VHH binders against p49116. Designs and how they scored, part 110

Target 1, 238 residues: p49116
Amino acid sequence: EGPLLSDTHVTFKLTMPSPMPEYLNVHYICESASRLLFLSMHWARSIPAFQALGQDCNTSLVRACWNELFTLGLAQCAQVMSLSTILAAIVNHLQNSIQEDKLSGDRIKQVMEHIWKLQEFCNSMAKLDIDGYEYAYLKAIVLFSPDHPGLTSTSQIEKFQEKAQMELQDYVQKTYSEDTYRLARILVRLPALRLMSSNITEELFFTGLIGNVSIDSIIPYILKMETAEYNGQITGAS

## First folded at step 7 (VHH)

Design ta13 (framework vhh_7n9e_1)
Fold by ESMFold2-Fast, scan of step 7:
Structure ta13 (fold): chain B 238 residues (1-238), chain A 120 residues (1-120)
Amino acid sequence: as target 1 above (238 residues)
Amino acid sequence: DVQLVESGGGLVQAGGSLRLSCAASGFTFSNYGMYWGRQAPGKGREWVSGISWSGGYTAYASSVKGRFTISRDNAKNTLYLQMNNLKPEDTALYYCARPGYGYSDESDYWGQGTQVTVSS
């Protein structure tokens, strides 16, 4: 029934808050992360196959995988975000929190390990020179994961995931025909996304946004937003 | 409306060189890997070389490896194929291509091609 994705799904343009402050602060980091999260949700909602699964299934899928989608988005947008600079600022803040005895050493160690895993992931994707098409299909593979608890229509979700895998394979096979190793190198990167804690992602990037609620608790509201509200969040227009 | 326009083909003696260009329009060129293919008279389409979005990763058919170099200029929306030490068996219509969607070769976007003829 036609391909899973189209040219519109390959375009993934993050609009950063402007100007970038001379000294990074929590507000700038949270606004940048929020824009990426809303861009990722808007991207998912635009997929016809995703819409066909229905609102309840859509909500369950995104609640289960938002951290994986967000992390892929961080890797894809790392240069436009100056992600290395953001992570350095977070590390500096954490080190100052140790000195002020505001956070336990164990918690800081967990967060630092998460940052190192994130940096390794982003560096591996950059080394592979992953393009917009490949990122779109990796996000689709993650989105259409049939193995999350509580899902209905798991056979249909699995078929969409298989379709995403087959279309990515076709693209890689056509682009790099005699280099049969590239697809395997790309796909073996995906399991690392599930080892990254959504709780730590919330702490690093969304501390100023979520207050006393979690990202997965607000996802149903984000997915119900009208296009104008998404555009406002993505561009910061109110 | 994806458009790909090749140029730079011609007649050359064995051992010679040619540089092919492909002007891309109608899509965000830097979002996609690109490839060159060729079709010799009486034969099917053969993949020649592929390049990632930034040019950081390239691949070549064994028949052209060491002789051909693929490159791109994203600011100019242009793909290149530098062909050195050309052989008569390199004679073909050379196509610039952007991979399409789905499973069929018909989904790919191919230019009209530029003819390369290598004489002995």
Scores: ipSAE 0.804, ipTM 0.924, lowest interface PAE 0.9, mean pLDDT 89

Design ta14 (framework vhh_7n9e_1)
Fold by ESMFold2-Fast, scan of step 7:
Structure ta14 (fold): chain B 238 residues (1-238), chain A 120 residues (1-120)
Amino acid sequence: as target 1 above (238 residues)
Amino acid sequence: DVQLVESGGGLVQAGGSLRLSCAASGFTFSNYGMYWGRQAPGKGREWVSGISWSGGYTAYASSVKGRFTISRDNAKNTLYLQMNNLKPEDTALYYCARPGYGHSDESDYWGQGTQVTVSS
């Protein structure tokens, strides 16, 4: 059998909004985050194994893991996004909200803990010097998670996850042959992604763009839009 | 089409130094870790050293650790291997590689190699 991913899936190029504002604002942060979210959805849709599961299963998988994919994307694109500057702006906004009594202390604590976990995650990935191939396979491991509630075809999803794990292992062992610990150091980062709240991610990065609609509820429409766009490009339709 | 072209090999006396280069094309070089391998006559391929995409993480075979240094220049799409204190046992065809996809050992992309011969 052929490999799960190819060079096209290792390529992950985020195009930032232009011009860059003099001061970071909610609009720029949300537009940047939305572009990363759309890129992540498009990436998932391009995987033949993902397409083979069928539309209902595909939608359920992405709904369940979008926050994990998005967080991996933030880490991968941290330099392109100037993520540290964005997080600093968010922290400054939160400190102003405390001063103005706009948020409860408990909520601010939750949000700050989320930001610190995100920074820790991105720093750990940077220290390991994770490459595009490794990111692609980590995203595939997260995407093909068979243990989310309500999934059908869990045996096939598990097969694709195992394939992703084995191909990542092969890559790491070939690249760093006598470093027996690198794979374990990489994989142990993944559980932290599931502990991060998707609701807090929405609040930090998608304020004002989604309004009263959750990201997981909009995902089916994003996936349909990208399919229609792709077909339009092939057929020449506008 | 992935292409890797090695250069810098030659004949050198024991204790000498050589710097190998590998010119990469046909893929986004900075997306991948890379490695150097070698094959001596009558022997299988031996992994020598690996490097992460930015050069921030490196690993070495125990036989070359402390003597060889792997590095890369992503702006030039070039991988390097600085070889110091060379020994006759380092005599081999040296090739650069990008790890491939899937489980097969053949999935890797190898260059044609550059010959290193170390005299006693």
Scores: ipSAE 0.840, ipTM 0.935, lowest interface PAE 0.6, mean pLDDT 87
Fold by OpenDDE, second read of step 8:
Structure ta14 (fold): chain B 238 residues (1-238), chain A 120 residues (1-120)
Amino acid sequence: as target 1 above (238 residues)
Amino acid sequence: DVQLVESGGGLVQAGGSLRLSCAASGFTFSNYGMYWGRQAPGKGREWVSGISWSGGYTAYASSVKGRFTISRDNAKNTLYLQMNNLKPEDTALYYCARPGYGHSDESDYWGQGTQVTVSS
């Protein structure tokens, strides 16, 4: 049996909308986020092991972990996206709602904490200097998580997750042979992903484009999208 | 095709210094951590040092810690190993490597290596 991933899966290149506006508006943010989401979903789709699980199971997996995959993507593409600037812009846009007293104090706290957690996560990943290989396998570990409710083929999913973990371990051992704690330092970051609300992520990054449509509902469509159609979406003007 | 070409080796006296280079091609260099290994005569391959994609993280074998420095230039697709205070026991064929996929070391990519000889 061959490895779970290959060089094609390590490549993860996000193309940002062009031109970048002087002031980041909601459309630019949403378009950027959408491109990342599409890239993340199609990345998952390109994995043979993912394909082997079947359409229904695949869809269920992505629905369960899209927020985690998206967040890992944000961390990986933070520099290219100018994520700090995007987050600042999001906060600024949120200030209007706050000033208009449209949000409860508790909701404001939740949203601000989410942004903080997201920033901290991305910063922590940057400090670890995670590379494309490691990100690919971290995403695989997140993708092939058997502990989500309602999943089928959990035994097979678990096997794929174990394979991803082992191959990542091998990579780290080969590259950093006498650093026995590197793998643990990397893996211990994953729990932070599950502290983040998918609903809040959706509100912050996607409400400008999808309105009342949920990411959950469009995932099957994204997964069935052809490569040419996808390319058209990422090159199109928003 | 993945290619790694090492250079900079040679004969040096104990206490001397050398700087090795590794030119990488055939893959996106900045997507991968890289490492240096060495093989002394009659011995197996030994890990020497590893570096993350941007160089923000480095690791060293205990035998070379404090003497060797690994670095990289992603714009030039080049990996480096600065070796100071060289010892006779550092004599070996030094090779740079990109990890492959799977459990076997044979899945990794290596260059032909560059010979480092340290005389007493």
Scores: ipSAE 0.921, ipTM 0.972, lowest interface PAE 0.4, mean pLDDT 93

Design ta15 (framework vhh_7n9e_1)
Fold by ESMFold2-Fast, scan of step 7:
Structure ta15 (fold): chain B 238 residues (1-238), chain A 120 residues (1-120)
Amino acid sequence: as target 1 above (238 residues)
Amino acid sequence: DVQLVESGGGLVQAGGSLRLSCAASGFTFSNYGMYWGRQAPGKGREWVSGISWSGGYTAYASSVKGRFTISRDNAKNTLYLQMNNLKPEDTALYYCARPGYGQSDESDYWGQGTQVTVSS
């Protein structure tokens, strides 16, 4: 069989809302995050192996891993998104909440720790100088995770994950032939994605968008959107 | 179509220097790591050096470490190999490459190469 991914899947271009406001607000952060989320869903939908699993399996996989895909997308698009500026604005808002006694100190500490974990993850990926090919395959590895509860076709999902791992290995070994440890340094970053709370991600990036409904609850609707609706969300077109 | 075009080779005396260039087209150059390989007459292909997408990470074959420097200019879609203190053993056809897809050594994209000859 042919390779799992192609050049089309390596291209991952986020279009940010323009212009960036003088003072960051919930609207700008939520719009930026929504565009990244929709780009990530569109990316997953474009993979032939993913399409072959069928709609029910596709929905279950994305519902289970959206936070991991989103976090990888944040790391990959950190410079385009000015993620450090967004995170600084969120921290400033949290510090103001402490001053105003609006949130408990325990909750603020929990959210601050999540931001630290996110920054550490993005810094690790930047230090490794992860490229578009490597990001595409890391996203494929987390997408084709056979170990989420309630999945069917787990053996086929596992085969696609193994295929992704083997193709990433081939790329790294060809590019950096005598650096025998680079692949291990890359792969050891992935377990940290599962330690990041999807609830805190929703609070930081999607507060103005989803109200009381979780992201995983709206995933089935996003995956059923027509191409024009996807394009509208990705680019902010009317 | 992926195209890679090498230049900068030539004849040089032992101890000399050469700078190779590789012009890339047909793909988004900044999405991929790249590498240089070489093939001497009657020998197999040898990996020489690899570079990450931004140039922030590099690796070298033991035989060239300390003498060769790989670099790239993403704005110009160009990959470079600076070769110093050249030895007769460095005589080979040098080619740049973009790693391919799948699990086959033959899936990579190589240029036609540029000849480097080092006289004693």
Scores: ipSAE 0.801, ipTM 0.925, lowest interface PAE 0.9, mean pLDDT 88

Design ta16 (framework vhh_7n9e_1)
Fold by ESMFold2-Fast, scan of step 7:
Structure ta16 (fold): chain B 238 residues (1-238), chain A 120 residues (1-120)
Amino acid sequence: as target 1 above (238 residues)
Amino acid sequence: DVQLVESGGGLVQAGGSLRLSCAASGFTFSNYGMYWGRQAPGKGREWVSGISWSGGYTAYASSVKGRFTISRDNAKNTLYLQMNNLKPEDTALYYCARPGYGPSDESDYWGQGTQVTVSS
């Protein structure tokens, strides 16, 4: 009955593909996003509380929240990824697609709105100067969400979410003792994650990987990978 | 594993200044917010100031706001507290701290402290 997370879960180190190309391309963006996704899944799988829920529950939770975890990861790793440069390259690609009449105006509007929401989220997290401990616990709060449809172990999931909320509160209140409102400023950022479409995230970041399948359809396979296979995906090693 | 070592304390006259340093080791310093606390003779520990991982966010106890400045250098794994316009009531053992996992101060990592004495 120790803490929900440990220092190992606060560490979140993304290794980018090397070298960075002179001009960003779909392959580089896709590989970068893939590494972040695998790192996020490996992070979740390493939590003892998560493991205790069992394989079926683990799969259901990650299928429901992978886009929220991925977006938190984008915000946390924005500097190491040069996320602003990646988003600019995506926008440029979309503008070229419009000129070639490849996409409808309605679809472009939806994608641009998603990019705006993503940029706003990342900027708000940067402005709050969210640290590794805070990111780890925000990820735990979204991971242990008991309110997704179809979940069976909702009381235990809720207990883990409440434990994550309590430990985040303790950390923030100890660090910024007379700033009683910092925790509220952090937590009110989370609802925005549920407004972002997983389908649009797939289109922006995983175009080369997904083919005819969705990310949630491959999650059971990712979660079953051995640790060495996860490490291979994270670092690009064969 | 987690080690925090404070330095820079001393005897100073009222109205004077001191700069405290805290050398951190045994953890990834840039992953955590840090804080300074102090303990006056015969009193409990009180929080003085806190700082976010990059230094982009800071907070101060009302008793020191405007006089103290917290800062950090992540390349050197060092936390600082610049103390100006010191008063006799600032006399205390000053500790740097990394927050722990749990609601009690017992879970926090504290250094041994550096003594600050302010004479009238």
Scores: ipSAE 0.824, ipTM 0.933, lowest interface PAE 0.8, mean pLDDT 89

Design ta17 (framework vhh_7n9e_1)
Fold by ESMFold2-Fast, scan of step 7:
Structure ta17 (fold): chain B 238 residues (1-238), chain A 120 residues (1-120)
Amino acid sequence: as target 1 above (238 residues)
Amino acid sequence: DVQLVESGGGLVQAGGSLRLSCAASGFTFSNYGMYWGRQAPGKGREWVSGISWSGGYTAYASSVKGRFTISRDNAKNTLYLQMNNLKPEDTALYYCARPGYGSDDESDYWGQGTQVTVSS
């Protein structure tokens, strides 16, 4: 019955802190990343299929995939974020840390490899010219992943993922009818998201805000807060 | 609500050229890929060409490859189809479309079309 997503889910508007400072600092980067993370969770919460899975399942699902959603969001919002400028600033800081022996060389290499993988991913998405509809459905495919450890309702999650895959296929087939390879080129990009470390994403984008607390630990509170706001507007109760 | 308005059709001799335009409104044009389709009298609908949101990716039906060029101007919310070396078999009503959410093209959004007639 009805499509998984609607035009409201295709719209993904990131509002950046302004003005952008002359020299990027951890405060600006963390605020920008936090806005994207909250926008991504708000997006997920607005999907009727997601709501239907129930709060415990929703929490487990987002905890498992937030890094994949965030990375897709970085790729989608790369231009509005000036992501290349942010990553260049981080690289410059890391190179200076190597020269001053302030950080382990192994750790710096690990972080640089993550930045390289992120740049490669964003470049591949840009090269494919992925649109808002395609991004919405790619986010839905990673959100409704039934294969994360500890998930319940895995058969229903799998059905929603298959629905997302079918609707993406329909869109690509209608738009680029005789280009039979475009969908495969798009989908083959997704496995790389699971190879990206959520710990390193936290290090790069959330250090000034999170300290010793992980994103994984705060997700239940953010999702519950957004659900309470929605219920309050509809019924006057939370 | 989605609205698409085509223009630029007409009568042209074989080997001639036409440029079709489609004015889009009622949605964020730059969020979506778009396509052109056509239908000749008494024939089924045929996909002609598709274009990605920025214009960086395009695809063409084998019947028009090398002769037609799809393009877009997101600032003007306008889709274009440049048609060169037109043939009598290109005679059809040409529609601009935004893909819908259904599994068939009945869920798509299309305009009223613009008639292209090619004489020999």
Scores: ipSAE 0.829, ipTM 0.930, lowest interface PAE 0.7, mean pLDDT 87
Fold by OpenDDE, second read of step 8:
Structure ta17 (fold): chain B 238 residues (1-238), chain A 120 residues (1-120)
Amino acid sequence: as target 1 above (238 residues)
Amino acid sequence: DVQLVESGGGLVQAGGSLRLSCAASGFTFSNYGMYWGRQAPGKGREWVSGISWSGGYTAYASSVKGRFTISRDNAKNTLYLQMNNLKPEDTALYYCARPGYGSDDESDYWGQGTQVTVSS
């Protein structure tokens, strides 16, 4: 069998909205996040193994792991996105809501902890100096996770995940042959992704654009979107 | 097409230094970790050193640790290997490489290599 991924899958280039405003408003943040989400979903769609699972199964996979893929994307694109600035802006907007007593103390804590976890995760990935190849395979490992409830073809999904893990292992072994712990250092970061709430992520990054519509509900439409339509959206007006 | 071109090799005396360069083209250089390998006469390929995409992480073979330094300039699409305190056992054809896909070494990309000869 051929490899799970190729150079085309290693490429992951996010185009930010232009121009960048002096003040990062909710619309800019949501547009940036949406572009990353679309890029992540279309990345998944471009993988032959993903296609082989069929429409229903691959949609279910993305629904289950979109938050993790999105978070990996944030980490990977942190510099291009100026993620620290975005997160600071989000916190500022949140503070306005807090002052209006719209959130309970417990909810505020949850949201702040989520932001902290997200920032910590991205920082940890940066410290590991993860490259595009490694990110691609980490995303594949997350994507082809068989342990989500309600999935079909779990055996095949598991095989793809194993293949992704093995190919990542091979890459690390080739590049860093006598560093026997690098792979483990990388993989041990993945559990942190599952500590993050998809609902909170959605609230922080997407509320301004989708309103009460869930990311879960729009995933099928994103996956069916043509590349040309996607590109048009990137270059088009926000 | 992926291309890697090594340079900087030569003849040096034991204890001397050399700096190897590898010019990369045909792919997004900053998306990949890179590594140096070498092949001595009559021996198989040996991993020497690896570097992450930004250079923030490096690894070395025990045989060269403390003597060799791997670095890169992504703006120039160039990989480097600074070799200090060279020993006769360092004599080999040195090649830079970008990992390919799969477990086979043959899937990797490497250049023609540059000859390093260390005299006693």
Scores: ipSAE 0.922, ipTM 0.973, lowest interface PAE 0.4, mean pLDDT 93

Design ta18 (framework vhh_7n9e_1)
Fold by ESMFold2-Fast, scan of step 7:
Structure ta18 (fold): chain B 238 residues (1-238), chain A 120 residues (1-120)
Amino acid sequence: as target 1 above (238 residues)
Amino acid sequence: DVQLVESGGGLVQAGGSLRLSCAASGFTFSNYGMYWGRQAPGKGREWVSGISWSGGYTAYASSVKGRFTISRDNAKNTLYLQMNNLKPEDTALYYCARPGYGSEDESDYWGQGTQVTVSS
């Protein structure tokens, strides 16, 4: 059996909506986030090991981990997205909502704590200078998580996760041979992804989608899309 | 496909300096960490230094720490190794490398190397 991933999985190119508006708005943020989500789903579906698990298992895995994949994608694409500018615009909108008494103080506090967790995560990844190879394998570790409730084929999922961990270890040990703690510094960042609420991620980045449809409910449909449909969503051409 | 071409080696006196370059092609250079390795006559390969994709993170073998500096220019697809205070024991063929996939030996991509000889 060959390696879990290849050069095609290390390449992760987000195409932003063009042109960028003079002032950030909900539409631009939602479009940008949707492109990243579709790119992340297309990435997962392209992995041979993922395909081998079968449609039902694929759907269950992505439903369980889409928020973790999306957050890793935000960190990886932070510069391309101008994520700090997007988060500042969201914070400004939330502060205006407080001043206008449109949202409860408890809700605003909860959302602001989520934004702080997201900023801290992205800053930690930037400080470690995580590369495309490392991001691809971190996403694979997250994707092949055998510990989500209700999963079948957990033994095979665990084997793929272990393979991802071993191949990431090999890369880090070859690149930074005498830095024996770099791998641990990278892996210890992953538990923070489980602390981030998928409901709050939906509210921040996917508000304004028609019908208040949850990401969880659309995942089966996204995974069944043809490559041309993915390309349309990623580039905004459909 | 992946190609790495080293240059800048030569003969130098102990205490001298050399700057090695590695021209990378056939892959998106900025997606990967890179490293320098060396092989002295009759010895195995030794890791020398590694660098992250942006150059923001570096690591060095204890034998070269404080004397060598690794850097990169992503716009030029080029990796560098600045070698100062060279010692006779630094004599080796120096290789530029991109890590490969999987856990098998020799899965890494290596250049042909550039010879560094340090006289006493």
Scores: ipSAE 0.804, ipTM 0.920, lowest interface PAE 0.9, mean pLDDT 88

Design ta19 (framework vhh_7n9e_1)
Fold by OpenDDE, second read of step 8:
Structure ta19 (fold): chain B 238 residues (1-238), chain A 120 residues (1-120)
Amino acid sequence: as target 1 above (238 residues)
Amino acid sequence: DVQLVESGGGLVQAGGSLRLSCAASGFTFSNYGMYWGRQAPGKGREWVSGISWSGGYTAYASSVKGRFTISRDNAKNTLYLQMNNLKPEDTALYYCARPGYGSTDESDYWGQGTQVTVSS
């Protein structure tokens, strides 16, 4: 059997909206997030193993893990996105909502903790100096997770996940042969992704563009978008 | 096409130093960790050192730890290996490598290598 991924899958280049405003407004943040989401979904779509699962199954997978993929994307693209600045801007916008007493104390705490967890995760990944190859396979491991409810073809999904894990292991072993803990240090970061609320992520990054429409509901449409249409979305004016 | 070209090898006396370079082309250099390997006469390939994409993480074989330093310049698409306090047992063909896909070493990309000879 051939490898799960290739150089085309290791490439993950996010194009930010231009020009970058002096003040990061909600629209800019949402546009940036949307581009990352599209990139992440189309990345998944480009994997032959993903295609082999069929439309219904692969859609279900993406629905189950989009938040994790998005979060990995945030970590990977943190520098080009100026993620720290984006998060700061989000906090500032949130403070306006707080002042208007639109959120309960408990909700405020949840949202702030979520932002903290996002920042910590991205920082931890940066400290590990994760490369494009490793990110690609980490995303694959997350994508091909068989433990989500309602999935079909779980045996095949598990097989793909194992393949991703093994190939990542091989990569780490080749590159860092006598560092036997490198792989573990990387993989142990993945549980943090499961602590991230998809609802809160959606609220923070996407409310300005999709309104009351859920990411879950638009995933099938994103996955069916043509490459040309996607490119048009990237180069299009907000 | 992926290309790796090593340079900087030569003959040195024990205790001497060399700096190897590896020029990379044909792929996005900063997407990959890189490593140095070596092959001594009559022996198999041996891993020497690895470096993450930005250079923020490095690893070394126990045999070279404290003597060798791996680094990279992504702007120049170049990998380096500074070798200090060289020993006769360090004599080998040194090659830089980009990991490929799959469990076999044959999937990796490496150059023709540069010869390092350390005399007693």
Scores: ipSAE 0.921, ipTM 0.972, lowest interface PAE 0.4, mean pLDDT 93
Fold by ESMFold2-Fast, scan of step 7:
Structure ta19 (fold): chain B 238 residues (1-238), chain A 120 residues (1-120)
Amino acid sequence: as target 1 above (238 residues)
Amino acid sequence: DVQLVESGGGLVQAGGSLRLSCAASGFTFSNYGMYWGRQAPGKGREWVSGISWSGGYTAYASSVKGRFTISRDNAKNTLYLQMNNLKPEDTALYYCARPGYGSTDESDYWGQGTQVTVSS
């Protein structure tokens, strides 16, 4: 009946592993990314509309959109994560792999293109100075996407997406009343998220942490975690 | 709970300047865009200016563009409106606001406002 989201959903606080190593390594990057992923899934499961769709639908939605949610989270938390430093370290590692013939040239090209797309996306969001409310609603628009294959309850999902779009529009129109184009500038950024490969995201940010288990396979487990377990994952505490 | 307290209003002659302040509490100030509105006697509320979370994006009503500057200090949880070249038609109760959840201004959060009176 009420609004789709509340102030609790606008709050998105990533706690980074501490202390930060002097030189970035795979362990620090993977732990940081895992905390963001767990925070993103905890955020989604806390939405009453999401809960109302039921467990099977919830699992299907998150499996379909986790990469888009994660990428929005990277953009939102770019400063806290020092994302530019992380990406520079990845690029440096990748350039060293080229010199040592450890990876195929075609694969390196695909990974570099992914990094450039990610940087371009994050830069566009920073230029628009997207706030926590706007990020929360962009994540809701992505989460409640009715057009993924295999989904049930697509009419209800579409209604929640339309509600998210309407509430974002209301906020933008109230905040920047005579700037009639800001909403369009924000929304045209979203299609780029679907061009980002989830397999390459997994390779860049989750190497060594997942082992033989894909993110797709752990999503049902993560969504079933107790709140205390989620807090443990996002803070490194148990 | 959300609280917004405006200050800095007063009586000023046409062509003068005033700086309004808004002290915010009860929410994470840096998560939200903010705006200033005003209400002249016998008229409805008019949007004046809006600002993004870091101050990197601003917008102004045509009636105040070039004369007013909106800014914020997130470390102090404070929103500002610098008003220059004031005109008698700027006379109004000025209030700061955080947009609320819903399509009407009744859902927004704002304080009692601060009165600005501009004499000719």
Scores: ipSAE 0.847, ipTM 0.940, lowest interface PAE 0.5, mean pLDDT 89

